VH-VL binders against q9nrl2r1430to1533. Designs and how they scored, part 331

Target 1, 104 residues: q9nrl2r1430to1533
Amino acid sequence: GGVHELSAFEQLVVELVRHDDSWPFLKLVSKIQVPDYYDIIKKPIALNIIREKVNKCEYKLASEFIDDIELMFSNCFEYNPRNTSEAKAGTRLQAFFHIQAQKL
Key: E = the ipSAE of ESMFold2; O = the ipSAE of OpenDDE; V2 = 0.75 times the mean of E and O plus 0.25 times the DockQ between their complexes.

## First folded at step 23 (VH-VL)

Design p9o (framework fv_erenumab; at its last look DockQ between E and O 0.93; V2 from the best seeds 0.84)
Fold by ESMFold2, look of step 23:
Structure p9o (fold): chain C 104 residues (1-104), chain A 121 residues (1-121), chain B 110 residues (1-110)
Amino acid sequence: as target 1 above (104 residues)
Amino acid sequence: QVQLVESGGGVVQPGRSLRLSCAASGFTFSSYAMHWVRQAPGKGLEWVAVISYSGKDKYSVDSVKGRFTISRDNSKNTLFLQMNSLRAEDTAVYYCARKPSYSRATFFDPWGQGTTVTVSS
Amino acid sequence: QSVLTQPPSVSAAPGQKVTISCSGSSSNIGNHFVSWYQQLPGTAPKLLIYENNKRPSGIPDRFSGSKSGTSTTLGITGLQTGDEADYYCATWDDSLDAYVFGGGTKLTVL
């Protein structure tokens, strides 16, 4: 909503991007690289898209921002088996996100 | 044992067609995207094409686009490459390869032994 | 030519160590997992290293991988004459929208 709230969303996204486990989430999966991805994942989302939505003031409520971040993790866990590096990174980054989201 | 076995290579004149096959065994073939990679004589490896595990989505490198068609028959655990309008530069050993479908996977395991395609007049 | 640059050849004596470099960019090695392949003369490529530094089952720990920035390195210790082969790095490239392989490095064990 206001300037302070948008600054908080921006800061949280920056912290997520800087985290060592952000690598599966920085940008959308390439359809050529992983041709089955978009048959399984109905609502693709990534940190670069979330950051752009923050920059464009597209989030009206903190819950909308949180929902996109949680969707990002849910997609990771739906597509990737639990023993993969992608899912393990998702688990660690999601835990970090939950701690940081208390600031909202 | 996980295995991939290619067949269908041969010597053909430019402009002709060949169909390559890759027989898969020892894994759930229908759970993996499958790839073709080629190697011209004395040269390095070049990625050629990929097909999704259902067979619905297909992509290929620009140099073969419109001429080569990747396909699969999951009921027979078989991958295909239909190669039309063959050119001298298509001369290579053709490998089929499996890639894990994880969202960021970039490696191939296993590879088949390869089948040789020679295009010459 | 390839967007991944490898030296064309390296050599060392049995028992020694070599490293094989592979240099790329942020559109490939910088943002994506790297894999390494061994191709013995007359044979198909074989996976040595995946996810930058992991070994599949059956690959001895004298083969190692590392990645820093936009470069990756294959290390081979305790060289044996059977290691004489071509070695390729590979990854995904965002700009080309394709899987890419390095040009290959011929290892000679003398």
Scores: ipSAE 0.767, ipTM 0.910, lowest interface PAE 0.9, mean pLDDT 93
Fold by OpenDDE, look of step 23:
Structure p9o (fold): chain C 104 residues (1-104), chain A 121 residues (1-121), chain B 110 residues (1-110)
Amino acid sequence: as target 1 above (104 residues)
Amino acid sequence: QVQLVESGGGVVQPGRSLRLSCAASGFTFSSYAMHWVRQAPGKGLEWVAVISYSGKDKYSVDSVKGRFTISRDNSKNTLFLQMNSLRAEDTAVYYCARKPSYSRATFFDPWGQGTTVTVSS
Amino acid sequence: QSVLTQPPSVSAAPGQKVTISCSGSSSNIGNHFVSWYQQLPGTAPKLLIYENNKRPSGIPDRFSGSKSGTSTTLGITGLQTGDEADYYCATWDDSLDAYVFGGGTKLTVL
């Protein structure tokens, strides 16, 4: 039940973080580095935040976990043009996620 | 075709003020965060300040906080640096530089030719 | 006292290959893209390399960049007299929450 789901979420987050294309998503964007990021992205999220939510058992449903991961990718594609390294990495990582999410 | 041109530098005594300008052309100025970077004589490059595309968000290095203010006028494609309470250590060539709008971009392109600020008694 | 460490100078004869190192930490080079800039005497910095190893338009392939761990290297092959300049590495630093530069390397063409 819930314990098994939490373990699955934890494992998936670990796999995402270890992926070569996780670098845009590991932590939130700095306001100083990209001062206009948060004018565009209203619900910022990153893998470290998602990991913390998993550890705190904040996800009661798999759909909630998936929604946050998808939000993370959505933010990336909203802010970054398609031809950027960030967007390309996001595309590959999202594809990987979709495959792994089938195990949930 | 993309170009940045700084102006406003000069020689001033400590405690005085200067206002630098950077005129942008060849690109949509209002779509880019802009930066100031300075270089003391015979020294390396030092990041000074950044301003968001809209001008709403501004940040600067600690050594100039309370003294320097970055601003912009998008209707005139111009970046500014108001420098108050100038010190000898502020002596440098000041460059304006454009940052690409990527979430993890860490480079500047292009740079202006720079304008020289000399603070001496 | 730069956050990123570069050798103060390097030199080589025309036609030779030179490398310029730039060492940082996990909070900067270890986590972020690195860029390199060329500054000819009396001129403004010019972007040579971005995202560790990419060249902007107009930069010849004699210039190359590489990154490993917390260090990066600029390579210049077929050295020309016109390459004599100062070279700077740069990136973002998470701990300082600021853009950081190396101390610069003076390249002399013998």
Scores: ipSAE 0.854, ipTM 0.941, lowest interface PAE 0.5, mean pLDDT 96
ESMFold2 (binder alone), look of step 23: mean pLDDT 94; pTM 0.954

Design p9p (framework fv_erenumab; at its last look DockQ between E and O 0.92; V2 from the best seeds 0.84)
Fold by OpenDDE, look of step 23:
Structure p9p (fold): chain C 104 residues (1-104), chain A 121 residues (1-121), chain B 110 residues (1-110)
Amino acid sequence: as target 1 above (104 residues)
Amino acid sequence: QVQLVESGGGVVQPGRSLRLSCAASGFTFSSYAMHWVRQAPGKGLEWVAVISYSGKDKYSVDSVKGRFTISRDNSKNTLFLQMNSLRAEDTAVYYCARKPSYRSATWFDPWGQGTTVTVSS
Amino acid sequence: QSVLTQPPSVSAAPGQKVTISCSGSSSNIGNEFVSWYQQLPGTAPKLLIYENNKRPSGIPDRFSGSKSGTSTTLGITGLQTGDEADYYCATWDDSLDAYVFGGGTKLTVL
């Protein structure tokens, strides 16, 4: 059970990273590039962090994994206006995630 | 109608200080991170420093760390660059520039007309 | 010496098309949107292209931008004498954690 779930999480993260719309989410936002980001976003997260947590077996439940992915998207939509490339990419990637997550 | 106007440049000897100002108008100044970019005579553009909307977060290029300080007064729509311990290599036209907040906005618009700083003995 | 590499100069006759290249790496152009600026003699830089290929209001459509891999290109058609200027590419560099510019290209209208 647990081993199979870990493999599923790993595979899903790989698919998310390979997606064309993953660029806003690959790593944490630079403090210099966006100096006000961390004044607004209090729980920053990115795919590289989620991948690391998967590799360390920190997710005991699928819901925990899903929560982190959803947090990642939530942060994107909280900070970025709807007409930005980030928000548009996030919308498409989240839709893709929701489809893939049904396989978990 | 959006406009940035730099001032404060001049000719100084090495080791001296200057304080540059940038007056903003035509937009909500407090909603934008502001930047300084400089251009040495006959050379290209070099990013110098950034300050967040509120002024809480400041960053600068390594070559000016410990010497230059970026700040702002949102009540006066003014950006500042305090330059201490000036060196000959700091000689340049200094531009203030506006940048949208989001990550994909890797562009500056508008730019001020620039103010000239000359450091020479 | 610039992080982004541009040809030092290009030239063409009025009415012709010119292209200016800007080459970087995966830590900048490869992963970030690029912008282009025009700097007329004795003036401040002016934004020409943002987000790889978009034009700000007031910029003629004879200016265009494109990006492929770790390189970007500025295209200018219907060259005019008033286009004689320096042109700079710019973007963010993840490895340097800084905004970076090309070395600039001087465009001469023959």
Scores: ipSAE 0.860, ipTM 0.945, lowest interface PAE 0.5, mean pLDDT 96
Fold by ESMFold2, look of step 23:
Structure p9p (fold): chain C 104 residues (1-104), chain A 121 residues (1-121), chain B 110 residues (1-110)
Amino acid sequence: as target 1 above (104 residues)
Amino acid sequence: QVQLVESGGGVVQPGRSLRLSCAASGFTFSSYAMHWVRQAPGKGLEWVAVISYSGKDKYSVDSVKGRFTISRDNSKNTLFLQMNSLRAEDTAVYYCARKPSYRSATWFDPWGQGTTVTVSS
Amino acid sequence: QSVLTQPPSVSAAPGQKVTISCSGSSSNIGNEFVSWYQQLPGTAPKLLIYENNKRPSGIPDRFSGSKSGTSTTLGITGLQTGDEADYYCATWDDSLDAYVFGGGTKLTVL
């Protein structure tokens, strides 16, 4: 999409990064720290990668940007049992994202 | 009763090999990433290696890379550390330790009792 | 020296309180969960604290953990002679791609 959509994507990513529950999502999971992650998660994604894709104008539609953000949460819930700190953080950040995404 | 029991330590000369074993019981072994941690005499703890649930993914600290190989046999509930080209600085008590494979799980529980490796000429 | 810095020793009388500090950086304590271990003389480490301030079952609430910025603290109240041990903090270090431990703190109950 347009330049206005790209600035809105950037603003939303900044808000997500600033949120207290962003810690599981800032960077890709280390394969040494969590050696099973990439055997299970087929399409890894994180906020730093999404931000880079915004900077490179790789999103043509708002739906593509939203899909990457939702993939990020879906990966979290697929890998992590619901009682983990990661899954709890994901639930809260996703709720925040849904509120902010109404602006797109 | 959740237990980890190491074996295979001993006194060896530099350049020789040893294979450590860790027998696990009282939990679903294949649900955990497993680790080796060592402690040189009078020194602190040093993380050595990790292996994934399935055994497919293995990583070790740079100081032992290419010399030590972590492995597991989930059908036997056993973790291994193959230690080749041993050096004096590898002298330590070697512990196996259990850890869930999640980022928030930066904790090891339980630990085995340890097995002592002494590399001396 | 050690990636995580702890005082080499602390001491206090039975019944008193002690704190053990552990200082790191943004590549470890600042952005990662911390754990604490007790190592009694001649024994393996035992988990005391996980996820900064949680206790596994069987660890009494006189052991506590806290984290602020790039530092973490283990608190022990109601000291007993059986608490004499080495204590280690631990976490993940993103720059090293490794788990790291503090150098250890020897607690003496006088």
Scores: ipSAE 0.752, ipTM 0.900, lowest interface PAE 0.8, mean pLDDT 93
ESMFold2 (binder alone), look of step 23: mean pLDDT 91; pTM 0.929

Design p9q (framework fv_erenumab; at its last look DockQ between E and O 0.86; V2 from the best seeds 0.79)
Fold by OpenDDE, look of step 23:
Structure p9q (fold): chain C 104 residues (1-104), chain A 121 residues (1-121), chain B 110 residues (1-110)
Amino acid sequence: as target 1 above (104 residues)
Amino acid sequence: QVQLVESGGGVVQPGRSLRLSCAASGFTFSSYAMHWVRQAPGKGLEWVAVISYSGKDKYSVDSVKGRFTISRDNSKNTLFLQMNSLRAEDTAVYYCARKPSYRSATYFDPWGQGTTVTVSS
Amino acid sequence: QSVLTQPPSVSAAPGQKVTISCSGSSSNIGNNFVSWYQQLPGTAPKLLIYENNKRPSGIPDRFSGSKSGTSTTLGITGLQTGDEADYYCATWDDSLDAYVFGGGTKLTVL
């Protein structure tokens, strides 16, 4: 069970990273590029961090993995207005994630 | 209507200090991170420093770290650049510039007219 | 030396079309949106193109931008005498953790 779940998480992360709309989420936002980001977002997260957690077997439940992915999208929509390229990319990527997550 | 106006430039000897100002108008100054960009005579553009909306976070290019300090007074819609220990290579036109706060907004608009700093012995 | 590479100069006659290239790497142009600026002699830079191919209000459609891979191109059609200026590309560099500019291209209208 656990080994199969880890493989599923790993595969899903790979698919998310390869998606055309993954660019806002690949790594944490630079403090220099967006100096106000961390004044607003208190639980920053990105796909590279989630990937590391998967590799370290930190997710014991699928719900924990899903929660981190949803947090990533939540942060995006909290900080970025709807008309930004980030928000649009996030919307598409989240939809893709929801479809793939049904396979978990 | 959005406008930035720099001032404070001049001619100084190496080792001296200058303080540049940038007066903003026509927009909500406190809602934008502000930047300094400089241009040496006959050369290209070089990013110098950024300050967050509130002024809490400041960053600068390595070549000016420890010498230049960016700051702002939101109550006066003014951006500052304190330049200490000036060197000949700091000679340039200094522009203040506005940048939207999103990653996709990798652009500056508008720019001020610039103020000239000349460091010469 | 500039992080982004531009040709030092280009020239064309009025009415013609010119393109200005800007080449970078995966850590800058490859991963980030690019902008273009026009700097008339003795003036401050002015934003021409943002987010690869978008024009700010007031910029005529004679100016266009495109991006492919780690390079971007500024296009100018119907060249006018008033277009004679320096042009700069710019973007964010993830590796340097800084905003970067091209070396600039001087456009001469013959």
Scores: ipSAE 0.861, ipTM 0.943, lowest interface PAE 0.5, mean pLDDT 96
Fold by ESMFold2, look of step 23:
Structure p9q (fold): chain C 104 residues (1-104), chain A 121 residues (1-121), chain B 110 residues (1-110)
Amino acid sequence: as target 1 above (104 residues)
Amino acid sequence: QVQLVESGGGVVQPGRSLRLSCAASGFTFSSYAMHWVRQAPGKGLEWVAVISYSGKDKYSVDSVKGRFTISRDNSKNTLFLQMNSLRAEDTAVYYCARKPSYRSATYFDPWGQGTTVTVSS
Amino acid sequence: QSVLTQPPSVSAAPGQKVTISCSGSSSNIGNNFVSWYQQLPGTAPKLLIYENNKRPSGIPDRFSGSKSGTSTTLGITGLQTGDEADYYCATWDDSLDAYVFGGGTKLTVL
């Protein structure tokens, strides 16, 4: 929607990127580093891609932006066991996202 | 006990082939990506190849690409390295190593004891 | 030369402390977790430290790891003659799309 929504999306993405637990989500997972990843995760997404979509005004609805962010977390939880550093980081960053999204 | 045991090393002439095996026991082999790491005499460690849990996806370093093929048989808990067109610079101890696939798993545990490949005229 | 730089050797007396440095770049140590390995003479490497500072079960707390920026350090206290070995740092390198090891550090206990 409006210009304030897009500005809010940009601010929220910046806050996510700055968060200490953003490291699993900054860019797409390397197929060489994690060779099974793309057999399991069919809709890959990362913060750099979401940020690019915000910059290019590709989100028509706020729900579309939120869906991409939640997809990012759900991919993390689908692929990574609960006890991994990635899943723990995902849990903390998702909680942070919910707080920041409510504020804005 | 979690254990990895390599076999199939030996002395061969350049241009020949060897097939290395790694027998795994004490863990659910099909839950782990498996790797080969080599160490030339008096040198450090060099990562060579990786294979996914299912064996579907495989990657190797450029220096061995097209010559070495990593594979696995999950029903026999066995990892393989087919080494074709061997060169003198492939002379090394070859270790198999276990590693989880997820990104934070940038560690190998355990390692096998290694099998020696010597390529010389 | 290795993309991860370690001193070729370090030494210290039994009971003392030593540190082994490992320097890299933002594409490896800076962005990725580091592991450390001990290789006793004639044996395979053994995991000492994973995820920068975690110890697997059975590794005594006199082995420690830390990471700052693009550098990582293995600390060993209460040195024993059985600690004489080669020590390697390792991580993933984003630019190379490969796992990389340091060149190794020979620890001598004397």
Scores: ipSAE 0.669, ipTM 0.874, lowest interface PAE 1.1, mean pLDDT 91
ESMFold2 (binder alone), look of step 23: mean pLDDT 91; pTM 0.928

Design p9r (framework fv_erenumab; at its last look DockQ between E and O 0.91; V2 from the best seeds 0.83)
Fold by OpenDDE, look of step 23:
Structure p9r (fold): chain C 104 residues (1-104), chain A 121 residues (1-121), chain B 110 residues (1-110)
Amino acid sequence: as target 1 above (104 residues)
Amino acid sequence: QVQLVESGGGVVQPGRSLRLSCAASGFTFSSYAMHWVRQAPGKGLEWVAVISYSGKDKYSVDSVKGRFTISRDNSKNTLFLQMNSLRAEDTAVYYCARKPSYQRATWFDPWGQGTTVTVSS
Amino acid sequence: QSVLTQPPSVSAAPGQKVTISCSGSSSNIGNHFVSWYQQLPGTAPKLLIYENNKRPSGIPDRFSGSKSGTSTTLGITGLQTGDEADYYCATWDDSLDAYVFGGGTKLTVL
């Protein structure tokens, strides 16, 4: 390590986190709060985890980064019914992501 | 139409055991995590325990760990709370409550009418 | 003593508006949906507000919820004698990894 300038991935993660609809995605779900979440979601992921992977330079390709973000949304839509606040937030945030991802 | 009905409360001496039941109706019981919440006389609400849809995952507040066990029988639409080694401070009305199956849900609806547990010598 | 702090009591005359505050921290109210419950004397709690400001079916619009930062407020307009009850705020706490409640507020209708 050393000091790295903010990459496109880092910038996008910052923008996602700052988005009003990021609240379902900021951190992993608590096992006590939602005890059966991990019985349904086999590959849990959240923005803080993705941010950590970015910081550790674990993404060698943009497609890998995009895949994790899409997984995050996929998990949301798999667990939450469409009419929930979580799913609605996910839909809006994903749309935002798709626009921003074009810059990658 | 959604309803929860607790039973099994009573008066017992310290060290004894009780088993509470909660009968659910009007909804798909097996699709919801279920909770126990208690309220000591003249006091506020305290979360006690949670159990997952299938019953595979269980958690409880520290003050009852090792003494209380939450379980469920989905075939009978019934939630249980086995209470062993009861203490005076366990005296309370015990409510069963349903948690919505949303990722960020933090509330309970509905609640049962509660069953009273009194632990006294 | 409670993780969430409420005033122990509030009072007002019929027809008036009252507000009940609930103060927490960034690990609970600041990060999660809050709910409010009404508990009439000798009865079980009843959900009044969920997701900060939403009312379940059957709850009149006299009841409202709002959230700002690490605090939430329950509003009751057109106060009725039947509103006399205890009111509890609730949410999830990340630090405790548990569901938490306020200490409750006793509302007296004068």
Scores: ipSAE 0.877, ipTM 0.950, lowest interface PAE 0.5, mean pLDDT 96
Fold by ESMFold2, look of step 23:
Structure p9r (fold): chain C 104 residues (1-104), chain A 121 residues (1-121), chain B 110 residues (1-110)
Amino acid sequence: as target 1 above (104 residues)
Amino acid sequence: QVQLVESGGGVVQPGRSLRLSCAASGFTFSSYAMHWVRQAPGKGLEWVAVISYSGKDKYSVDSVKGRFTISRDNSKNTLFLQMNSLRAEDTAVYYCARKPSYQRATWFDPWGQGTTVTVSS
Amino acid sequence: QSVLTQPPSVSAAPGQKVTISCSGSSSNIGNHFVSWYQQLPGTAPKLLIYENNKRPSGIPDRFSGSKSGTSTTLGITGLQTGDEADYYCATWDDSLDAYVFGGGTKLTVL
């Protein structure tokens, strides 16, 4: 929506990036490091990309912003088994996100 | 029971070819990307190549690109390295290795025992 | 000339402690999980530490790992003569688009 929502999106993304459990989500996975990733994950997204979309005012609705964040977590849980450090970080960061998103 | 066993090494003249094999057992081979790592005599470890679990995507270091081809046969639980136009600097022990399929994993476990390739006149 | 720098050798007496350092950069150790490998003479590398400080099953707790910034350290306490081996750090490097290994450290137990 409006200017106030965009400022709130920016503040939330900054808080997510600063969280200790953001490490799996900061940037896209390397195709050479993990050659199978993009065969399984068809809509890749990461915090750096979401932040750029906020900076370029590409989100028209709060629901669009929330959908990209939730897609990021969904990709993590789809690719990584639940007992991995990646999935555990995703669970904790998603819980933090839900608390912070109440401010939107 | 998880095991990787390499074979196909030997002594060969420069410019010739060799085909290495790695037999996998004790795990679901088709669920993992597989790797080759080599170690020149008295030297450290060098990552060489990776192949995706389906065999669809393949990547290798620049020094072997165009000469070495990684491949796999999931029905036989076997990884391969076709080595063409061999050079003296390719002399090494070649290991196959498994990496976990987690998006940020950077470690190899297990490793095979290795197979020795010597490129000499 | 590895992008990960390790001392070429280290030594200590049985029962002592030793640390092995590994220095890199923000493109490797600074942003990625580090692993350590033990290579006994004439054998394949064996995973010793993964995810900076975790031990696989069967690795005794006298082996430890840590990471700070762009450096990582392998610690070994209660040294035994069977610990004589080469030790390698490893990680991913963003700039090279490759897995990278340190040059190795030869541990001698005197």
Scores: ipSAE 0.727, ipTM 0.903, lowest interface PAE 1.0, mean pLDDT 93
ESMFold2 (binder alone), look of step 23: mean pLDDT 93; pTM 0.940

